VHH binders against Phosphoribosylformylglycinamidine synthase subunit PurQ (purQ). Designs and how they scored, part 21

Target 1, 271 residues: Phosphoribosylformylglycinamidine synthase subunit PurQ (purQ), of Archaeoglobus fulgidus (o29008)
Amino acid sequence: MDREEIKVAVLRMEGTNCEDETVKAFRSLGVEAEAVHIKQFYSDMIRFEEQRSVFDYQCLVFPGGFSAGDYIRAGAIFSARVKSVLRKDIEEFIKMGYPILGICNGFQVLVELGALPGFDEDKPLAEKPEMALAMNDSSRFECRPTLLKKESEKCIFVKNLKKDVVMFPVAHAEGKVVFPSGKEDEYLERLTSNDQIVFRYVDEKGDYAGYPWNPNGSFYNIAGICNATHTVFGLMPHPERAFFGYQVGRREGYGDGYCIFRSVVDYLEKL
Below, E stands for the ipSAE of ESMFold2; O stands for the ipSAE of OpenDDE; V2 stands for 0.75 times the mean of E and O plus 0.25 times the DockQ between their complexes.

## First folded at step 10 (VHH; framework vhh_gocatamig_d2)

Design d2 (from d1 with S103D; at its last look DockQ between E and O 0.51; V2 from the best seeds 0.00; counts 0 for: pae E 7.0 > 2)
Fold by ESMFold2, look of step 10:
Structure d2 (fold): chain B 271 residues (1-271), chain A 121 residues (1-121)
Amino acid sequence: as target 1 above (271 residues)
Amino acid sequence: EVQLVESGGGLVQPGGSLTLSCAASGFTFSRYYMAWYRQAPGKKRELVAGITSGGRTVYADSVKGRFTISRDNAKNSVYLQMNSLRAEDTAVYYCAKHTSYPDWGYSMDVWGQGTLVTVSS
């Protein structure tokens, strides 16, 4: 599709934020992007000009929350509301091959919706969650740079990523990837066999290591995964906070997060 | 240059049907919301039906169940199927392009010249 036809929705439960880092990232790539309050997708009591369809867009982003207070209350309500009012639309959106990105809290939303790990192409939303993002092993809010090794060749979000190891910051208290007790080896095999592990936490040498390199204690150092069609991607680190060079201590240019967003645009242009 | 050209209006008896068409040019049609408005003599222009780029539809209460809006992005066209027409439906019908982003202002909307629908007994 032409870049002019690409529209990205960054979903919100709170008021719109025109200076959202994710919105800025996509707009800098020349595509239309906006923060969209979830009510705009289902309420018929607002002006027609404010009404939206999920299908007005070719990419959906579930971002992180604005603050700790908003996260605790809004995040729980947000996940429940998405499941209640958007489940069918999101299922169809995935089947149409359009990308969905979940960052931090957004990864948690995708898990709760049953979209990740997303083993079944024909039924992209599981009836119940098949994984969780648990409290960090440290019991602390972890806020630091992380180093991430790219593990997937098929995930559309990393197609243009040239580096083996990238840096994205984390900022979370509940980021520990866990799978059902006693099924960890089974789930790991399923994820690996279909190239669904996208990023794993590593140390400065590129080796898989424990805390603080694995900041939350995630199983198998998993930092991000995608679904069976490689188009729904959830990660705990924030690529939108590593998009511009100035976000990562450079005077100009881009950070490692640029390629995540560039990859989405490139995918959609060829779709 | 954005252009909207309505057609399909005419004289019809109560209970009859008409299909209105609107051919669009000069913009990326698939990105924008489209709507039909109507204006009877002495009345304000009112929304009849709207359709988002993704296909969500909205109807005025007075036409629900009788009118159907649709779009064909390949033909850059929007349609209004009007069934069970009433005398009160007599008006000039206008095709309109709406901004899909409210922050970009209402001044981006464009209207056609209209097509007359007359419902008479």
Scores: ipSAE 0.015, ipTM 0.559, lowest interface PAE 7.0, mean pLDDT 86
Fold by OpenDDE, look of step 10:
Structure d2 (fold): chain B 271 residues (1-271), chain A 121 residues (1-121)
Amino acid sequence: as target 1 above (271 residues)
Amino acid sequence: EVQLVESGGGLVQPGGSLTLSCAASGFTFSRYYMAWYRQAPGKKRELVAGITSGGRTVYADSVKGRFTISRDNAKNSVYLQMNSLRAEDTAVYYCAKHTSYPDWGYSMDVWGQGTLVTVSS
């Protein structure tokens, strides 16, 4: 499709206001993007020009940062609300091959929705969450740059990423990837076999390391994963805060986050 | 070239029904907001019904419960089923394409030539 026809929705709820960076990132790529309140999808009290459908868009983003310090609570509430009103639409959206991005809290939402790890292609949303983003091992809010190694060749969000290691900042208290007890090896095998691990935390040498390089203590240093179709992607670090060069101390150009968003656009152009 | 062609208008008695059709061409129909407007003699053009690309609908208060807007993306068409027609429904009905959501800060609309609906005994 033409780039000008691409529309991206950055989903929000009451009290959220951190979606602007993501909107700006997409807009800078020449596609239309807006922050969309969940009520715009179902409320009868919404004005005509404000009413939305999931299918008005070709990409959905669950942004991060909208509930700093209360990610679990916010994610749970957000996911519950989304499930109640948009579950079927989101499932269809995924089946259509349209990309969904979850950043930080958005990753939590996707997990709660059952969209990740998303092993079942025929059932994009599990009935119950199949993984969790738990409290950081440090029991602290982690706010720092992180180095991520690209692991996936199939995830559509990293198709244009040529760098092996990228730098995205983290800002969260509950970013620890955990799998069901006793099933860690099974899940790892499934993720690996289907190339669903997208990013892993690494140190300055590009090696897998513990704290602080793994700021949250995630299993297998996982920073981000995608679903089985590689079109739903969740990550704890913030690519939208590393999109522009000036965000990462560069005079010109783009940061490493640029490639995440550009990959979405390129994917949709070819879809 | 974007084109919208309305059809189905005509004379109908009060309480009658009529279905308007709009055939669209020249753009990716499934991606756009579609709407029906009407303009009665001496009155301003007003929104009758709208439908998002995903199928969400909105109606003017005056037609709620009587009119139904629908779309068939496979046929690049939008429809307006009008039931329980009243004299005050008499107007030229226009099909419209909304290129962008108005609240995005930019909107470009394309209109058809219109089809006359006359409700009279």
Scores: ipSAE 0.024, ipTM 0.454, lowest interface PAE 4.3, mean pLDDT 90
ESMFold2 (binder alone), look of step 10: mean pLDDT 83; pTM 0.841

Design d3 (from c5 with A33Y; at its last look DockQ between E and O 0.48; V2 from the best seeds 0.00; counts 0 for: pae E 12.6 > 2)
Fold by ESMFold2, look of step 10:
Structure d3 (fold): chain B 271 residues (1-271), chain A 121 residues (1-121)
Amino acid sequence: as target 1 above (271 residues)
Amino acid sequence: EVQLVESGGGLVQPGGSLTLSCAASGFTFSRYYMAWYRQAPGKKRELVAGITSGGRTVYADSVKGRFTISRDNAKNSVYLQMNSLRAEDTAVYYCAKHTRYPDWGYSMDVWGQGTLVTVSS
């Protein structure tokens, strides 16, 4: 499709605060992007000019950015509303092959919706959540750069990444990837066999390491995963905060997060 | 060049029906929200019905249950089925294209030339 036909929705509600950087990242790549309040997709109380359809977009982003004061409550409310009013639309959106990105809280939304780990291509939304993002092992809000090793060749969000290790910041209190008790080895094999593990936390030597390099204690150092079709991607680090060079202490150019967003645009242009 | 051409207006008796059509060209029709507005003599132009690219509809309270908006993306057309017409429905009816992203520098309303509907006994 032509780049001027690409439109990205960055979903928001009261309490989200990272959508502006995501919108700016996509706009700088020459695609139309906007922050869309979730009510604009379903409420008849919204003025006609502000109403939207999920199917007017070719990429959806669930951003992070809830304040620490109401992080758990706001995220749970957001996830419940998505499940209640957008589940069927999201299911069809995934079946159409359009990408969905969940960052931090947005990863939590995709997990609660049943979109990740997303093992079944024919049933892209599991009826029940199949994983969780639990409280960090430190019991602390972790806020710092992290190093991430690229583990997937098929995930469309990293298709054109040239580096094996990238740096994105984390900012979360609940980022620990966990799987159902007794199913950890099964899930790991399924994810690995279908190339669904996208990023893993590493140390400065590129080795898988514990705290502080694995900031939350995630199983298998998992920082991000994608679904079976490699088009729905969730991660705890914030690539939108590492997109422009100035966000990562460079005078000019881009940070490592640039390639995540550029990969989406590249994918859609081929679609 | 964006063009919207209305048709189907005319004289009709109270309680009657009309179907208005709007043929669109010059833009990717399936991606845009469309609407019907009307303006009676001496009154302000008002929204009658709107339809999103995905088919979700809205109606003015005065026409709910009597009017139906629809679109055919294959024919680049939007329609207004008007049933149970009343004298108060007498107006020039305009087809309109909405800019979906007004907050990002897209501020454009494109209107057709209008088609007259007269409801008179």
Scores: ipSAE 0.000, ipTM 0.340, lowest interface PAE 12.6, mean pLDDT 85
Fold by OpenDDE, look of step 10:
Structure d3 (fold): chain B 271 residues (1-271), chain A 121 residues (1-121)
Amino acid sequence: as target 1 above (271 residues)
Amino acid sequence: EVQLVESGGGLVQPGGSLTLSCAASGFTFSRYYMAWYRQAPGKKRELVAGITSGGRTVYADSVKGRFTISRDNAKNSVYLQMNSLRAEDTAVYYCAKHTRYPDWGYSMDVWGQGTLVTVSS
């Protein structure tokens, strides 16, 4: 489809207003994008012009930062709300092959929705969460640049990413990837066999390292994963804050986050 | 070239029913918000019903429960089923394509030529 026909929804709830960076990123690529409140999808009490359908869009984004530091609670509440009103739509959306991106708190939402790790292609949303993003091992809010190694060749969000290691900033208290106790090896095997690990934390040498290079203590240094169809992607770092060159200390051009968004657009253009 | 062609208008008695059709061409129909407007003599054009690309519908208060907007993406068509028609429903009905949601601002709209609906005994 043509870029001008592509519409992206950055989902939000009451009190959230930090979706602008993601919206701006997509708009800069020549596609339509807007922040959409969850009520716009189901409420009849809003103006006609504001009413939306999930299927009005070709990409959904669960943004980061909307929890204002209460990531677990916000993610849980957001996911519960989404499940209550949009579960079927989101499942269909995924089955249609449309991409969904979860950033930071959005990654938490996707986990709570059962969309990630999303091993079952026929059931995009598990009935119960199958993984967690837990409190950082440091028990602190981590706010720093991180280096991420690209791991996946199949994830549509990194198809245009040629760089082996990228820099995305993190800002979270609960970003530790945790798998069910006793199933870590099983999950790792499933993720790796299906190329669902997208990013892993690395140090300046590109090596897998612990704190502070792994700021949250994630299992296997996982920073982001995608579902089995490689169209739903969650990551803790913020690519939208590394989209423009000026965001990463460059005078011009784009940051490493550019490729994440561009990959989405390119994917949709070919869809 | 983007084109919208309305059909189905005519004379109908109060309490009667009528179905308007709008055939669209020149764009990817399934990607756009479609709407029906009407303009009565001496009155301003008003929204009657709208439907998003995803099928979400909205209606003017005056037609709620009586009118139904629908779309068939395979046929590139939008429809307006009008039931329980009233004299005050008499107007030229226009099909419209909206490039953006109206609240996005700077929407480029395309209109059909209109079809006259007259409700009279």
Scores: ipSAE 0.102, ipTM 0.585, lowest interface PAE 3.2, mean pLDDT 91
ESMFold2 (binder alone), look of step 10: mean pLDDT 82; pTM 0.826

Design d4 (from d1 with K97A S103R; at its last look DockQ between E and O 0.78; V2 from the best seeds 0.00; counts 0 for: pae O 11.4 > 2)
Fold by OpenDDE, look of step 10:
Structure d4 (fold): chain B 271 residues (1-271), chain A 121 residues (1-121)
Amino acid sequence: as target 1 above (271 residues)
Amino acid sequence: EVQLVESGGGLVQPGGSLTLSCAASGFTFSRYYMAWYRQAPGKKRELVAGITSGGRTVYADSVKGRFTISRDNAKNSVYLQMNSLRAEDTAVYYCAAHTSYPRWGYSMDVWGQGTLVTVSS
């Protein structure tokens, strides 16, 4: 589809305003993007011109930026609300091949929705969460730049990412990727066999390392994963805060986050 | 040229049915909310039905269960199926295209010329 036809919804709820950077990122790529409150999808109290449908858009983003220390609760509430009113639509949205991005808290939301790890292509949203983003091993809010190694060749969000290692900042207290107890090896095998691990934390040498390079203590240094169809992607670091050059100390150009958003646009243009 | 052209209006008996059509041109139809409004003599223009680009619909209470709005993005058209018509449904019906993205900074409204629907025995 034409770039001008592409519309992106950055989803929000009460009290959230962190979506601006993501909206700006997409707009800078020449596509339409707006922050959309979840109530705009279902509330009868919403003015007609403010009413929205999931299918009004070709990409959904669950952004980060919820209050520090309340990510799990916020994510859980957000996911519950989304699931209650938009479950079928989101499932269809995924089946249609439209991309969904979850950043930080948004990754938590996608997990709670059952969208990730999303092993079942026929059932994009599991009935119950199948993984978790737990409290950081440090038990602290981690706010720092992180180095991420690209692991996936199939994830649509990294299709045009040529760099092996990128730098995205993290800002979270609950970003530890954990799988069901006793199922870690199974899940790892499934993820790797289907190329669903997208990013892993690495050190300055590009090696897999523990804290602080793995700031949250994630299993297998996982920073981000996608679903089985590689169209739903969640990550704890913030690519939207590394989109513009000025965000990463560059005079001109773009940061490493640029490629994440550009990949979405490129994918949709070819869809 | 941006325009909406309504068709399908006319005289119908109470209890009858009528389908209105609206053809859009000159803009990206798929980005717009499409809606039907009506204005009866001596009354204000009111929303009858609306539909988002993705197919979400809204109806005035007075027409719920009787009217159905639909759209065909491939044909750049919106339709209003009107069943169980009543005398009070008599009005000029207007097709409208609306888009508003406040956070993005874009808004546009397009109106048709209207088509008369008369419900009378």
Scores: ipSAE 0.000, ipTM 0.283, lowest interface PAE 11.4, mean pLDDT 90
Fold by ESMFold2, look of step 10:
Structure d4 (fold): chain B 271 residues (1-271), chain A 121 residues (1-121)
Amino acid sequence: as target 1 above (271 residues)
Amino acid sequence: EVQLVESGGGLVQPGGSLTLSCAASGFTFSRYYMAWYRQAPGKKRELVAGITSGGRTVYADSVKGRFTISRDNAKNSVYLQMNSLRAEDTAVYYCAAHTSYPRWGYSMDVWGQGTLVTVSS
């Protein structure tokens, strides 16, 4: 599709705080992007000019971020609203092959919706969540840079990624990837066999290591996964906070997060 | 040049039907929200029906259940099917293209010249 036709919706609700960075990242790549309050997708009590459809867009982003003090409650409300009013539309959006990105709290939204781990191409939204993002093993809010090894070749969000190891910051209290008790080996095999593990936490030598390199204790050091069609991607680290060089201590150029957003645009241009 | 051209208006009896068409040219039709407005003599122009680029529709309460808006992006056209017409539907009907203001570029509002619909015995 032509770049001029690409539109990205970055979902927001009262209290979200990372939508501006994500909108700015996409706009700097020359595509239309806007923050869209979730009510704009379902309310008919607002002006037509402010109403939106999920299908007005070719990419959806569930951003992360609430103030640290109210992160859990606000995120649960956001997830519940998405499930109640957008589930059907999101299912069709995924089936059309359009990308969805969930960052931090947005990863939780995709989990709650049943979109991740997303094993079944024919039923992209599971009836009930099949994984969780649990409290960090440290019992602390972790705010730090993390090093992530790229593990997927099929995930559309990493095809423009030139480096094997990238750095994205984390800022969360509940980021621990867990799978159902007794099914961990089964889930790992399913994810690995279909190239659905996208990033894993590593140390400075590129080795899979525990705390503080795995900041939350996630199973198998998983930092991000995608669904069976490789078009729905959730991760705990924040690529939008590593997009421009100045966000990561460089005067000019881009940070490692640039390639995540560039990859989406490249994918959409080929559709 | 950017243009919207309406057609399909005319004289019709109460209870009758008409289909209005609007052909668009000179811009990227698939990105635009399209709408039909109407203006009766001495009244303000009012929204009749709207359709987003992704197909979400809205209708004025006065026409809900009687009118249907649709779009055909391959033909760069938007339509208004008007059924069970009433005398109070008499107006000039305008096709419009509208977007919100994006952070980059300009929002562009484009209006047609209108087509008259008269509902009279």
Scores: ipSAE 0.247, ipTM 0.666, lowest interface PAE 4.6, mean pLDDT 86
ESMFold2 (binder alone), look of step 10: mean pLDDT 82; pTM 0.832

Design d5 (from d1 with S100D M108F V110Y; at its last look DockQ between E and O 0.01; V2 from the best seeds 0.00; counts 0 for: pae E 20.1 > 2, placed apart)
Fold by OpenDDE, look of step 10:
Structure d5 (fold): chain B 271 residues (1-271), chain A 121 residues (1-121)
Amino acid sequence: as target 1 above (271 residues)
Amino acid sequence: EVQLVESGGGLVQPGGSLTLSCAASGFTFSRYYMAWYRQAPGKKRELVAGITSGGRTVYADSVKGRFTISRDNAKNSVYLQMNSLRAEDTAVYYCAKHTDYPSWGYSFDYWGQGTLVTVSS
C-alpha cells in the first residue's frame, strides 16, 4: 500500500480532544490521520461528508488522555459504546490484519473490548474482558518518564525499534496490568510463548524493578502487550508524547516514540 | 484529469429495476467518497446516495429501501442498483466525487455527464 493512501483514525468521544498529538505524529510520517468521533461511524444525524466507516482506515488508534483521572470509567464507557456499534467491524478489521493501537486509556478500552490479551486469532474480541488495568499500587496518579524494555520481536509496532530500552512517559491512575486470579502463570506462559509481551518496565540499568520503575505495579512489569496476531497493541505509556525530539529534550530528530508510529506505516506499506 | 462516466440509464416501467454504473479515472478512487445525484426537470439536483471509501452508505429518504449504492475499488467504479422504480425517480443521474482528499467535510465535485433514467408506463 502506498503511504499516501494510508489513513489513520484516532478515535474520540464527547468531551475529548487529546488526540492531536497522535494525529500529528502520523501526519508527520506522510500518512493521513484524523480524529474521528465515534458517532461518525454510526449516526445518520451528521452530514454525509462527516460520516465514516471503520474500513475507511487502515489503522485505528484508541488514544490516551481522553479521561483526566477517570480512566476506568472512560475506558468502560468507550468500550461499551464501541461494542454496541462497531464490534463486528473491528473484528473484521483485525482479521484483515490492520493494526490497532491503544495508548493509556486506549489500552483500557482494548482490554474492555476483549481485544487484549487476544489469545484467540479466530475471535479477535473476547465476549468478556480477560484481563484488567487496575488502580496503581501507589493509589496515586503516576506521571513520570518510564523506561521500557522491548520484549517482542513479532509485534508489528516495534519492528523498527532498534533500541533495547526506550523512554515513554506515563500519566495514569489505573495502569496496573492484572490477570485473572490464579491464572497469572497460565497467562504469562501464553503471552511469552506467542511473543505477546511488547514492553516491560525497567530501571536505569535495564533491570526489571519495582516502584517507581514499575510505576503502577503491573504484573511481570508489563507495560504493553499485543494480541495473538501481533497487530493489536496496547500500552500504558505514551509514545505520542515522545515522538518528536523536542518532546524529549532533543533539539532535533525524533524521540523513542517515533519508531512505534513508523513501524505501523512500514507495516501497512508492505501489507 | 478526473473523469466520471455514467452508464446504465434508460427507459423502465414503474416497478422495474435498473443498475447505474460510474467508471472513474484520473484519481485514486479508493480514497474518495462517491455519490449519486439526480436532477429532475425543473427541480434542483439532489443527493440520492453516497458511499464512503470503506463502504458506509447514506440514502435520501425517498429512495431508502429501494436503491443500493455500492463500489468496487478494484474497478474504480460506483454503482446504483435501483429497484421498485417510480415515476418520480425520473431524472438525470450523476456520479460525483468527493472534494479533495484529505479534506473531509466538503461537498462533492467532479460530476459526470449524467445518464437519463425515465420511469414511465
Scores: ipSAE 0.077, ipTM 0.560, lowest interface PAE 2.9, mean pLDDT 91
Fold by ESMFold2, look of step 10:
Structure d5 (fold): chain B 271 residues (1-271), chain A 121 residues (1-121)
Amino acid sequence: as target 1 above (271 residues)
Amino acid sequence: EVQLVESGGGLVQPGGSLTLSCAASGFTFSRYYMAWYRQAPGKKRELVAGITSGGRTVYADSVKGRFTISRDNAKNSVYLQMNSLRAEDTAVYYCAKHTDYPSWGYSFDYWGQGTLVTVSS
């Protein structure tokens, strides 16, 4: 598709503007992007020009970076609203091959919606969640840089990634990836065999390590995962906060997060 | 430059049907919300129906259940199927698009020339 036809929705429920970093990232790449309050997708009580359809867009982002007071359970509350009013539209959107990105709280939305781990291409939204993002092992809010090793070749969100190890910051209290008790080995095999593990936490030597390198205690050091079609991606670290060089201590240029957003645009241009 | 060309208007009897078409050019049609407005003699323009780029529709209460808006992005066209026409539907009908790009803006102010629909006798 042509770049002028691409439009990205960054969804929100409240008046926070943490989604602004994601909108800015996409706009700097020359595509239309906007923050969209979830009510704009379903309410008939607002002006027509403010009404939206999920299908107005070619990429949906469930953002992270609610204000510090909203991190606990915010993803579950947001996902309950998404389930009640948008589930059918989201399922169709995924089937059309359009990408969905869930960052931090947005990863939790995708988990609660049943979109991740997303094993079944024909039923992209599981009836019940098949994983969880649990309380950090530290029992504290973790706000720090993390080093992430790229583990997927097929995930569309990492195609433009130039490095095997990238740095994105985390800011969360509930980021621990867990799978159903007794199914961990089965799920790991399914995810690995279909190239669905996208990022894993590593130390400065590139080795898988515990706290503080794995800041939440996630199973298998998983920081991010995609679905069976490699088009729905959820991660706890914030690539939108490592997009511009100034966000990572540089005066000019880009941070490692640039390639995540660039990969989406590249994918859509080929679609 | 934006061009919107309406067609399909005419004289019909009450209870009849008519299909309006709007051919669009000069912009990336698939990115813009489109609408049909109408203006009866002595009245202000009013929204009849609107459609987002992704196909979500809205209708004025007076036409719900009788009119259907649709779009064909491959043909850069917007349509209004009007059924069960009434005398009060008599008006000049205008095709319209949003005024702002790339952000979705305030109101429609790019209008076609209009096509007259007369419902009588």
Scores: ipSAE 0.269, ipTM 0.680, lowest interface PAE 4.6, mean pLDDT 86
ESMFold2 (binder alone), look of step 10: mean pLDDT 82; pTM 0.835
ESMFold2, look of step 12: ipSAE 0.000; ipTM 0.110
ESMFold2 (binder alone), look of step 12: mean pLDDT 82; pTM 0.829
OpenDDE, look of step 12: ipSAE 0.024; ipTM 0.440

